VHH binders against ATP synthase subunit gamma, mitochondrial (ATPC). Designs and how they scored, part 2

Target 1, 283 residues: ATP synthase subunit gamma, mitochondrial (ATPC), of Arabidopsis thaliana (Mouse-ear cress) (q96250)
Amino acid sequence: ISTQVVRNRMKSVKNIQKITKAMKMVAASKLRAVQGRAENSRGLWQPFTALLGDNPSIDVKKSVVVTLSSDKGLCGGINSTVVKVSRALYKLNAGPEKEVQFVIVGEKAKAIMFRDSKNDIVLSVTELNKNPLNYAQVSVLADDILKNVEFDALRIVYNKFHSVVAFLPTVSTVLSPEIIEKESEIGGKLGELDSYEIEGGETKGEILQNLAEFQFSCVMFNAVLENACSEMGARMSAMDSSSRNAGEMLDRLTLTYNRTRQASITTELIEIISGASALEAAK

## First folded at step 1 (VHH)

Design b10 (framework vhh_brivekimig_d4)
Fold by ESMFold2-Fast, scan of step 1:
Structure b10 (fold): chain B 283 residues (1-283), chain A 122 residues (1-122)
Amino acid sequence: as target 1 above (283 residues)
Amino acid sequence: EVQLVESGGGVVQPGGSLRLSCAASGFTFRSYAMSWVRQAPGKGPEWVSSISGSGGRTLYADSVKGRFTISRDNSKNTLYLQMNSLRPEDTALYYCAKGFPYYSGLWGMDYSSQGTLVTVSS
């Protein structure tokens, strides 16, 4: 094997190591910028859980699964995870008298799910993270979903950020006002809403509609920020692993280069010594 | 108040079968997905299987796929788990749960208060 071939391979691996280290730093910086906002946004939707209850595993006729993914790759398993969960929700909720539709956020889930679920995708949105995320931007997206999609339940699938090495696949559910009213009427725990007085003559249905819309915006905002944190954390881990692997490869190549160089010198010396001995023996 | 009462656990030889039952009350049973969750000695909880409210859709953990069958009878408000080809690794306390772990996480579901012990001796 040529010393030049080993040298060229070393140069390529060094470049990969530099790029992956730079990408890790960028992901770390972006995580620092978004983590506090994600953690603070958890407080936005918690009051709704107190009113509407926890663990809404209600079986409904029309479910809309909102799948949150990234536009860029190199972030471990976060995108494959939300697709897997979304497909499991489809399998659980679809049926002869039941409909499941998808709203896809992000290029990565779109690419995967367009292969076998295109007919069930009612809306796809990409480049949400082109500009820094804010509540107004996510609220507009939430309104677009509510205007374009009929549902009994919205199931938002995302990666909740726990730490840079751990993210939790999570499904947050927002029920339609019709389902909330139906549950209250049949003696469900949502009947606690009857304890709230209505001012100005607004109907209970109007209050529930406004509550559901606001809840969806708050949950969606938190979910998008959580998923962004998980994306950055996963990218840091992926880039760290790639950089470490490149470093190990570089070390092995350096050893190979040095051994090849030493072997070449030894061979040349042996040839010189052998040649000189042969000439002296021939005399 | 959600009430879940389990039965059917016991001691069985490897390769044997058991059928678990869970009687539900205090909610509209047919409107909710139901799950089976188990906890082996010294380990954390593990999701086993889930079934849709109508019974038309089922999901299984890879470890039990092809061996266990989840079913429900909405007219009797009862959930079932048919366990075939039991292995020592299936030894655990089995819990009936209202809900689906993807919606709420494992600990977000409403569990039975008792659990039922399944022991597969080798």
Scores: ipSAE 0.012, ipTM 0.475, lowest interface PAE 7.7, mean pLDDT 80

Design b11 (framework vhh_brivekimig_d4)
Fold by ESMFold2-Fast, scan of step 1:
Structure b11 (fold): chain B 283 residues (1-283), chain A 122 residues (1-122)
Amino acid sequence: as target 1 above (283 residues)
Amino acid sequence: EVQLVESGGGVVQPGGSLRLSCAASGFTFSSYAMSWVRQAPGKGPEWVSSISSSGYSTLYADSVKGRFTISRDNSKNTLYLQMNSLRPEDTALYYCATRYFGSWSPKLYDYSSQGTLVTVSS
C-alpha cells in the first residue's frame, strides 16, 4: 500500500485523539460541578431511613420502575445497565393481579425501551440536564411523577457514583402512604410513627402523605445527581480509553509508515544495484 | 430492625459445591424479594442473583448463570444459594440483601452482618 493511505489514516486517528481528549476534559469539569452535591445529597434521605426504615424490596400489587438514563451517549455501560436492571425488576414484580409500569428519564433508556416495552411506559422525561441540576428542578420532576402515576411502590433505578471507573447499579424503593400506614399498623419499625407527637390540625394520613412526597423528592434528587456523576465518570473513562487506543493505533500506523517507506527505499536500491550490474555486464 | 445472618461459606477446590444460607428477622420475609451480592478482595460489590417474594421468578448474573441456584423457604425465613462448579473467580464475601438489584449499595451494608467467606483454591 501507498504511504499516502497510511498518512491519511494517521491524520484521522490524530483527530479522534484530539476530540476524545477534549470530551474527557468537558466530562471532568461537569463531574467536579456535581460530585460534591451528589455526596452531600446522600444525607437528605438518611433521616427517612431512620424514621421509616430502609424500605426492603416489598412485594406489592402495583410497582412503578423509574429508570434514570442519560440524554447523550459515549458513557460506557451506564444506560444499558439501568435498562437491564429495570427489565429484571419487571420480571421479578410481575404476576397474577400484579402490575408493573415504567417511568423513563433520559433519551437513551427511552430509545431502548420503546422498542419492546412501549405499552408499559406511563411517562417519559428528557432533557433534564438542559439547566444545571438543583433541588427545585428535581422536585418539580418528582411532583410530576407523583401526580401522573399511581403506585404502591416506586422503584428508582440509577447508577450510584463510587469513582470515575466504578458505578453501582442501585434500586431505591419509596412506598405509598397506604403501604406505609399498613406497615405502621402491624407494629414494625414504621409502627414507631405512632409514638411521634402530631401537631394539631394534621391527620396521620396527611402527615404520611407529606412524608412520602418529601422522601420521594429527596431520594430522586440524590438518584439524579448520583446518575449524573456516574455518567460523567463513565464518559471520562470511555474517552480516556478511546484516546489511549487512538495513541496505540497511531504508534502502529507510524511503524507501518516507516516500514513502507523503508521497503520502498530497499526496492529502489535493489533496482539501482540490478541496473548497475546489468550495465557492467553489457559494457 | 432488619437482621440478616449469612452462613455456609468455606474453602473448596475448583469444581466443588457450597450451599449458602441467610436467616432473616425483623420484617415479613415472605413479602420481600431477596438478593445475593458478593465482594471479591480489592473489588467493588457484584450482584449475583435475585428471587421474587413468592419464589416464582429468579434472575442470575451472566457470570453464574447455569452454575448457581437461588431459592427460599418462607416458612423458615431463610434464603439459599446453591453454588456448583465453583471457579477461583467466585472467591468473595457473600452478602444477603433485601432491596437492591444489580449490585450492593453502601446503604445495604447496615442490613448485612459479616457476610460469609467463600474461597475457591487448589
Scores: ipSAE 0.000, ipTM 0.194, lowest interface PAE 16.6, mean pLDDT 76

Design b12 (framework vhh_brivekimig_d4)
Fold by ESMFold2-Fast, scan of step 1:
Structure b12 (fold): chain B 283 residues (1-283), chain A 122 residues (1-122)
Amino acid sequence: as target 1 above (283 residues)
Amino acid sequence: EVQLVESGGGVVQPGGSLRLSCAASGFTFSKYAMSWVRQAPGKGPEWVSSISGSGGSTLYADSVKGRFTISRDNSKNTLYLQMNSLRPEDTALYYCAKIRYWYSSTGYEDYSSQGTLVTVSS
């Protein structure tokens, strides 16, 4: 083992430590930028839950699973988690005369699911986070999904942000106007709309359609922001762990470097002494 | 008001079988996924199995896969858990739950505080 080899390894590990610390700070900055918006966006969809009720596990003939993932890695288990949940939802909602399709958001879930589920993927979107997220951008995505996919229920899979060390896999369900109309027969605010004739030719169906579209946009906006926060939090944790591991490795290499240097000095001294002794013996 | 009443627990020898039942009322049973959750003495709750509202899809914890079977009868508003090849580590209070996210312990859950005790001992 040469001292140069150990020194080169130490330099490499020190560079990794610097890079991971920088990446942690970038993730922390991005989290600060998006966290407030995520928390505020929770208020956007709560009124719809009160108006339309809570039907998360409802059985329907046609389900679409919207899987939210990141484009970049090094963010712990957030992407594998949403893929697992999405596959579980597929199994639960599949059956005789039942259809399940996927809408994939993000490069990481796309790469995983395109290998064995390509025929069930109706739409895939990447680089959503290339520019700062805003409601208009997410509304365009929501509209693309609604135009390209027929559904009875949309099941949005994402990581809800709790803290930088904890995210909660979450599924939000948005029902089609047809299903909402059927559910209104068992009570709720929508039952009251049946007794009112709308001026201007707008029907109850048109009102329900508009409510469902707006609800989906609001839920999607919150889900995308929550997932972005969870990605940044997980990346901070991953980078912190990598930085600490690099520090420990650097400490071990430093000990190895010092040991190797001391061994080399001792060997040189022995050679000098041996050479001198041989010379004295010869003369 | 959601009401869930478990029954069918008891003392059984290792390798034996038990069938648990859960009678549900206060909600549209067929529209909700249901699960079985257990809690062993001194431990936290552990998810055991889930079933879709229609009964067409089921999921099991690795520790019970191949031994337990979850089923439901929507005409009777009743959930079942058939437990075969019971082991001492299956000893726990068993709860049935109306769940928001049937594949995760992180959802909204509504279940009875009563439970039914299963004791597996020689």
Scores: ipSAE 0.000, ipTM 0.177, lowest interface PAE 15.8, mean pLDDT 77

Design b13 (framework vhh_brivekimig_d4)
Fold by ESMFold2-Fast, scan of step 1:
Structure b13 (fold): chain B 283 residues (1-283), chain A 126 residues (1-126)
Amino acid sequence: as target 1 above (283 residues)
Amino acid sequence: EVQLVESGGGVVQPGGSLRLSCAASGFTFSSYAMSWVRQAPGKGPEWVSSISGSGTYTLYADSVKGRFTISRDNSKNTLYLQMNSLRPEDTALYYCAKERGSYFYLTGKGWSFDYSSQGTLVTVSS
């Protein structure tokens, strides 16, 4: 190995170490900015569970899986995990006269799923975090999905934030107004909604539609913030690991550099001695 | 005032090529995803292709993948569709459409556009 080649590699690895340390600090800062909001947003959708029930396993003819991923990589298994769960939901809801479609949020899940599932993707959204995430921004996305995607049930797949070293793949289910009415009519869990007095000029269908829209917006807002926290936490861990690995490689290359440097000096010295000996012999 | 003006349609023989253009005005072109949609005689609208505001991401319907290429020139506020290896079933009125934002809709069910053009006719026949 030449000394110069090892030296050039050392400079490259040192730069990688510096960059990954900086990226870790940026991710940590962004996590601090969003964590509190994610935790607070959990309270926004809990009242809907009490009112509309919790039916994650409900059997419907048309399921739409909303897969939340990041636009940028270097965040461990965050994106591959939501893709795996989304594909499992597709398989689980397979059956005669049943349809499963995907709504993809983020470039990373889009890239993975376009390889073999493109025909099942009805909508793709990227660059959601170009501006700071707020309720108004996410509610516009939620409204676009509701108006432009046909469904019986929406299954939102995201990474719930637990800690910087742990995220929990989570699926939240939101039912269409038609399914809520049907479940209420059959006398299922949602039948309790019929006991509420409906006042004013609004129809039951209009009230259920408004409730479903508001529920989806609240669930999406929480899911997006949770996924953002998990992304930042995973990126911190990934960058920290990359920085440590770069440091270890730099140490190994430094040892190699010192050894090859010594070998190069020795070779040069041998050549000088050999030359002097040849010159002496020629005289 | 938002305007979309198309050009480039015409009559071409099977296996031929055409390039469609759409000149956009009245909005910040680079901030919005753009799509091509076609409507064949007696059929409903069919989504053909979409491109992100930056031009980084492109999407194609399976029926045109490998044959059509969508592109944009944000400095000229112009959207393009290069159509190669044309087939009789590509005969349709072609529209360019402005998406609501950077969002992409990959099927005809659930498309949402703010504005669409008058359309340009493409006829593939012998």
Scores: ipSAE 0.000, ipTM 0.210, lowest interface PAE 12.4, mean pLDDT 77

Design b14 (framework vhh_brivekimig_d4)
Fold by ESMFold2-Fast, scan of step 1:
Structure b14 (fold): chain B 283 residues (1-283), chain A 124 residues (1-124)
Amino acid sequence: as target 1 above (283 residues)
Amino acid sequence: EVQLVESGGGVVQPGGSLRLSCAASGFTFSSFAMSWVRQAPGKGPEWVSSISGSGGKTLYADSVKGRFTISRDNSKNTLYLQMNSLRPEDTALYYCARYGSLYWKPSTYRMDVSSQGTLVTVSS
């Protein structure tokens, strides 16, 4: 192997190291921009959990699984994880007289799930992050989901941000007004919602519908921001790992380069000494 | 406060035409899909037509397809229903709704409707 071949490989690896370091810094910058908003948006839906309860295991006839993924890769396992959880929810909630449908957000989950679940996908949305995320944009998406699908329960699958090395696959459930009314009759759990009937002059069904829609918008806004943070954190970790691997490869190539140079010098010295000796003998 | 005000109803002979209007206020009209729902005397509500927020997509019940045209003017916050080739069975109270679906179910259908609707009567 020549020193030039080794030198060319070293240049390629150095370029990879520079690119991965730059990508890590970009992801870190984007994380800083959205992390505070994600944390603040948790307060937006937590009151609904206190009022309506957390019902991830509720058994209903029609479930709609909303799968949140990214448009771009190089973010570890975040996309494969939400697809795996979404497929598990499909199997757990499917059955005789039961229906499960998907709403896909993001290019990566779309690509994976279109291969074998296309007939169960009722809506697909990509490029949500093309412009900075805001509540109005997510509210339009939430309304599109609500108008295009019938459901008893919405199961929102996303990656909750914990740290740059840890994201928590999370399922948040939003119940239809019909299921909320049914649960209230059985358990008496929603007596607090009866106060809104007195104040508004609207029917209980209308109040519950508005409350469920507002809850869904709030949960979706938080979920989208959480998933964006998890994407950036996972990308930082992936780029950091790639940069370190490139550094280790560069170190190995440097050793190879030095050994090749040392071997070449030794051979050249032996040839010079041998040639000089032959020339001296020829005199 | 969401406010929807329907107008344009009346009495027409079979084969006649009517144009219904719905003036919307209290929300960003262009951001919401709009629907027309009717209720015939002695019958339950029936979904008639829906239009997307941009106006780019329209949907119709089989009973009205080819005869009715839904449209909207987002600059005027107004929804329209052009009704042609009217039949006696089209006699109903017509309601404008901010939200709906292709398969109307009272328990899952969100309706921000006017208090009265507009009456359409098709008779000789």
Scores: ipSAE 0.000, ipTM 0.100, lowest interface PAE 18.8, mean pLDDT 75

Design b15 (framework vhh_brivekimig_d4)
Fold by ESMFold2-Fast, scan of step 1:
Structure b15 (fold): chain B 283 residues (1-283), chain A 126 residues (1-126)
Amino acid sequence: as target 1 above (283 residues)
Amino acid sequence: EVQLVESGGGVVQPGGSLRLSCAASGFTFSYYAMSWVRQAPGKGPEWVSSISGSGGSTLYADSVKGRFTISRDNSKNTLYLQMNSLRPEDTALYYCAKRPSYSWLYTAPESQFDYSSQGTLVTVSS
């Protein structure tokens, strides 16, 4: 191969390195913006676990699996992982007189699950991250789910952020007010609420409804932020790997270029070396 | 329909040991927290011990802590209560009980029990 062909390939690889480095910085900046909020939101659901009960795996007639994914790729295996977990939950909760439905958040899970689970998908939402994430946006999504989807239990599947190289697939369960009330009637801790003075003339059922709805909003807000952190962290790691691979490919092309200039190497031999170098850099 | 069948009761001298068993049917055993409740002659029911659905967590009444051990075998749908260092005040009808919910929060000692059993008599006397 001519030195011009090798030189052009070097320019292309340098551009890829520059772009992936820039994308890494963008992902890192976005991670910094959401990480603090995700960590702060972890505390929001703890009081509800103490008051309304643990997040148990419970045998109910109607389960809804809420699958959180990203709209854009280049973020490792985070999207395939939540789809796999969501499908496992379907198998575990389906049965005679039992119904399982999906609520899909994000373009990536939607594309995967519409192929073979379309009939079980009751709601899909994309472009949630088009604007900066805040409680108001997630609250609107939570309200849409509560108004449009009937359930006994919501099972929220997301990637909990641990570090930029470690994400934990997580399932959080939120029970409907009706299920919570039934548990309370048979001697749950909420039975003590009857002994309290209720200001504003609200019924116990109305209080339980409001608390359950607020719990769902808080859990959903945390889950969305956790998943966004995991997406940014995974993308940062993917872009860092791509940038390093591009650097290695550039080093090999530079060696090939110098050898072509210094030695009487045939065009065919240089093409073989360049092809092998490109394959190794892709690893 | 929930069915709970106890066995293992009897007469024992103070300081002796007994092991109670409860065979469960009519529900998914591993999903529910289980409890032991006793009723002494002329007294109201008293909660003794509880175990989570997985068996990973246990709770005991102060009166039996350190002497009684609750356990379960989910493959056999069976609940156990190992009673050591028995005292005359442990004399009672013992019932195994299913909680309405398997939520650990609702398995607190003061909660109601849903049990469909006749109980087994434990008498501690010399």
Scores: ipSAE 0.000, ipTM 0.102, lowest interface PAE 18.1, mean pLDDT 74

Design b16 (framework vhh_brivekimig_d4)
Fold by ESMFold2-Fast, scan of step 1:
Structure b16 (fold): chain B 283 residues (1-283), chain A 123 residues (1-123)
Amino acid sequence: as target 1 above (283 residues)
Amino acid sequence: EVQLVESGGGVVQPGGSLRLSCAASGFTFSSYAMSWVRQAPGKGPEWVSSISGRGGSTLYADSVKGRFTISRDNSKNTLYLQMNSLRPEDTALYYCAKGTRIYYSWTGGFDLSSQGTLVTVSS
């Protein structure tokens, strides 16, 4: 009986090993499809962040936190991490005359944050990567956010892809033209934009707005690709760990199976010998 | 140019208290959230606490919650960290940082180019 129990456990563990290996291969394939695009998007857009700044700590009256998560699980701490960072930003930027709102991307963050923060969520989007990610899809999302959400600062929370074993929680901030102009008032890199002032302020304001919108689209596109790479890498790592653990468990169960089988054979032999001896002694 | 100067560190016995200060210049202090980050010998930087630009909101790492209090004086461009019930594991170089990248565990998440202030908890 104990031999059958061990055998049944071995079958279950073998199934887990097969499933986790298959899931690892799928994640690896999807990573290969997105990784090149994510890496290329970093270099092209860095100058805008350098010029306009990446000010995650700037204190404003109206902050919107854009939380990037996945639709599917089994990717380690990727989704829990962006939720924790998003909630921390809410606490840090909340106040008596301050508003913090969320834009949620992905099913996993939506499910978690709808429990505790439903009243602060102004937009939620799922199934963004149901089809292969492209700039057009992300551009539509970016445009929807810019047209439908009032903000002083947009704080994009995502997982930056470093390697298949290292993912970096990242916050990228995009400021409204009004906030950018205020920050340039004391002097700095943005003060150079005064050279564009021709018609009483209209030209400078328009340039700052166009730059902020372009920065947001570029940062958002990179962030979405980075998060997708991190999701696939984390899933590969999680599935690899699960497969290795299943293999180790299978090895231990095999040893247990062999010991149990040996013990049952010995017991059966003793019973046969004892029975035969008892019958002979009874004569 | 942004300049941050930490002070107030020293040697203290377990259970003791210290108050750290950070003098800031080169930016609009009241417009930015500020953070305290520490680096123990041989370890990476660890985020400790953050405070909003106007001081209305604070956030603490679980390891220091209830023991440390972050505050700021925007009229003096100064950030403070009141440390109570100090433990040997609180021994580290303490840095103030313009801005915060909450839950980052690598050096690149914070500007640690300033001198920092050393806190040693020993008997």
Scores: ipSAE 0.000, ipTM 0.188, lowest interface PAE 17.0, mean pLDDT 76

Design b17 (framework vhh_brivekimig_d4)
Fold by ESMFold2-Fast, scan of step 1:
Structure b17 (fold): chain B 283 residues (1-283), chain A 125 residues (1-125)
Amino acid sequence: as target 1 above (283 residues)
Amino acid sequence: EVQLVESGGGVVQPGGSLRLSCAASGFTFSSYAMSWVRQAPGKGPEWVSSISGSGGSTLYADSVKGRFTISRDNSKNTLYLQMNSLRPEDTALYYCAKVYYRSGTLFYKDSFQHSSQGTLVTVSS
C-alpha cells in the first residue's frame, strides 16, 4: 500500500517487459536461421512418397510413434498438441498381438509422457536443438532410432510451420521394407524399381531397406526443422503477448503510484496542519 | 479402386436410434483403420469415431461418447456405427473413410480420397 511497494512492483514489471522483448528477438533470430532450410527440406522426401507410396492409415502389428517436442517452454500449445496426437495414435494402433512404442524427442514431451507411458518409450533424446540443426546430426538420430526399434510403420508427429501465427500438427508415416514390398505386390508400386539396375548383387529387399532408411532420414530432417520453426514462431507470439500484458499492468501500476503519491502528500499535509492546530491549542 | 458405400441413414425423432453401415471394396479392409466423419448443413466436417483394423481399439469424439458405438466385420468388409440417444445436433451427412494422420484441423481425416455419397441422418421432432 506504500508508495515504495508500488514503485518496486513497477520496476519488476519493467524488467519483465525487457526480458520478454529480448526472448522474442532471440526466437525471431533463430527462426530466420532455420526457416529457409525447413522450406527447402520439404523437397527432400516428397519424391520418396511418390515412389514408395503413402498409406498413413495402414494397420500394422508394430507401430513406432516418434514425438517431436521442444526442450524449453513458453511456446504456446506446441508440445501439448504433439503429445495429444501421439496418445491418440497409441490408442488407435494398440491391441492384442499389436505393439506401439514411443520415441520421444525433446524434454517437454518426455516429462509429460513418462507419467503414464514410460514402459512404452524405447528411446528418449533431449538437447537436439542445443547446436544448430544439420542433416548429419539428424541422420545420426535417425540411425539410432532404426538400430534400437523394429517396426512395421514409423509415425513421426511434429508441428509443420506455416507462419509465425500458424502451425499445423502433422503425422508423416514411413513404412518398413517388408510392408512396402507387400503393398507394392498388391498395388504395383515397385514397377519402376524393377527396371533399375542393381549393383553388386544387392537384392530387391536390400534396395528397399536402403531407400526406407534414406527416406526416414529425409523425413526426420524436415520434421525436426519444421518443429523448430513452429517452436520459435509460437515463442515469438507468446513473448509478444506477455510483453503487451506487462505494458498494460505497468500502466495500471503507474495510475496506482500517482494516486498513492497524491494520498501520501495529502496525509503529510494533514499531519502538518493537525500538528500546527494542536500546538496552537496548547498555547 | 477404393470404394466406400454408406447406408442406414434416415429420419428419426430425438432419443431415437439408427445403425449406419459402410461397405468397403478395392483394398484390404482388415489392414486399415477406419473412421466415421459427419458434415452438418452449413458447417465443416467433424470427426466422429475411429476403429483399428482388428477392431480392438476405438476412439470417439467427446460429443458422441456414451451414445455411439463403432464396430466392424472384417469378414464382410463392413464398418458400422450404432447411434443411440440421437439429438437434433446429430443431423448431418455421415461418411466413412480410411484414417489419415495428416496436417489440418480434422485429426483422423484430411479429405476424401475417393468420391462417396454419404448417408443422411435427420433428427427432427
Scores: ipSAE 0.000, ipTM 0.327, lowest interface PAE 12.4, mean pLDDT 77

Design b18 (framework vhh_brivekimig_d4)
Fold by ESMFold2-Fast, scan of step 1:
Structure b18 (fold): chain B 283 residues (1-283), chain A 123 residues (1-123)
Amino acid sequence: as target 1 above (283 residues)
Amino acid sequence: EVQLVESGGGVVQPGGSLRLSCAASGFTFSHYAMSWVRQAPGKGPEWVSSISGSGGSTLYADSVKGRFTISRDNSKNTLYLQMNSLRPEDTALYYCATGRLYSYWGPYKFDYSSQGTLVTVSS
């Protein structure tokens, strides 16, 4: 192979290394901006768990799986993981007189799930991260879901951020007011709601609906931030690996370039010596 | 108080069969999906199988698909795992758990789990 071909390959690999290193730094910067907010937002939903109880494994007639994914790739297995979890939840919650539907957030999960599960997708949302995430934007999304989707239980699938090398596939469950009321009749901590005095014309059902809507907004806000952190962390790891691999390839190409150039110089020297000898003999 | 009590573990030869049982109390059994999880010596927990609250839907890990059958009897509040064509690699502590395959605010955990029952497959 020619020295020029090796040099062209080196230029290409150097560009890849430079781009992946820059992308790693961008992901690291974005992670720093969001990580604190994600960790702090975990506290937003805890009062509802204390008041309404934790019913993540409850079996209901209509489950809606909310799948959180990214719009852009190069973030490891983060998107394939939430799709696998969402499909498993579909299988576990389907049955006679039971239905499961999907709400998809993010372009990556949409692309994957539209191929196999299009008929079960009731709502899809993309470009949520086009602007910096805030509670108001997520609250509008949560309200849109509540207005357009009927459910007994919402199962929110996302990647909870633990560290840049570890994210945890997580499912958070939010129950409809009707299911909460039914659970309060069966017993448990939900029965304590009967002891709260309701003043004015609001019914227990209206109060439970307002609580469920607010709980969903809080859980969604945390889930979206957690997933964004996990996306940035996974992208950092992926870009770091790509940059390291490019660096190793560049080192191998540099050795090849030096060997090829050294061989070329030797060939040129042989040609010069041969030519000079012929000229001297001809004198 | 939620209680899960397992039974049916033991020593069996390769190719043999065992049936595990899990008696549940302290919650409305039919409202909850149930799972079997195992942990082999020196390894982390491995999800084995899950069943919906009604029993209408089941899932299996690829390593056990076609050999194991999960079932439940909601009238008796009991979960079962029928294990056929057992292999040495099936040797593990088997746990009954209330129905989450996935973590809620933490590492992969189940809402409730039992103390486990030992299954040993040896020649």
Scores: ipSAE 0.000, ipTM 0.189, lowest interface PAE 15.8, mean pLDDT 76

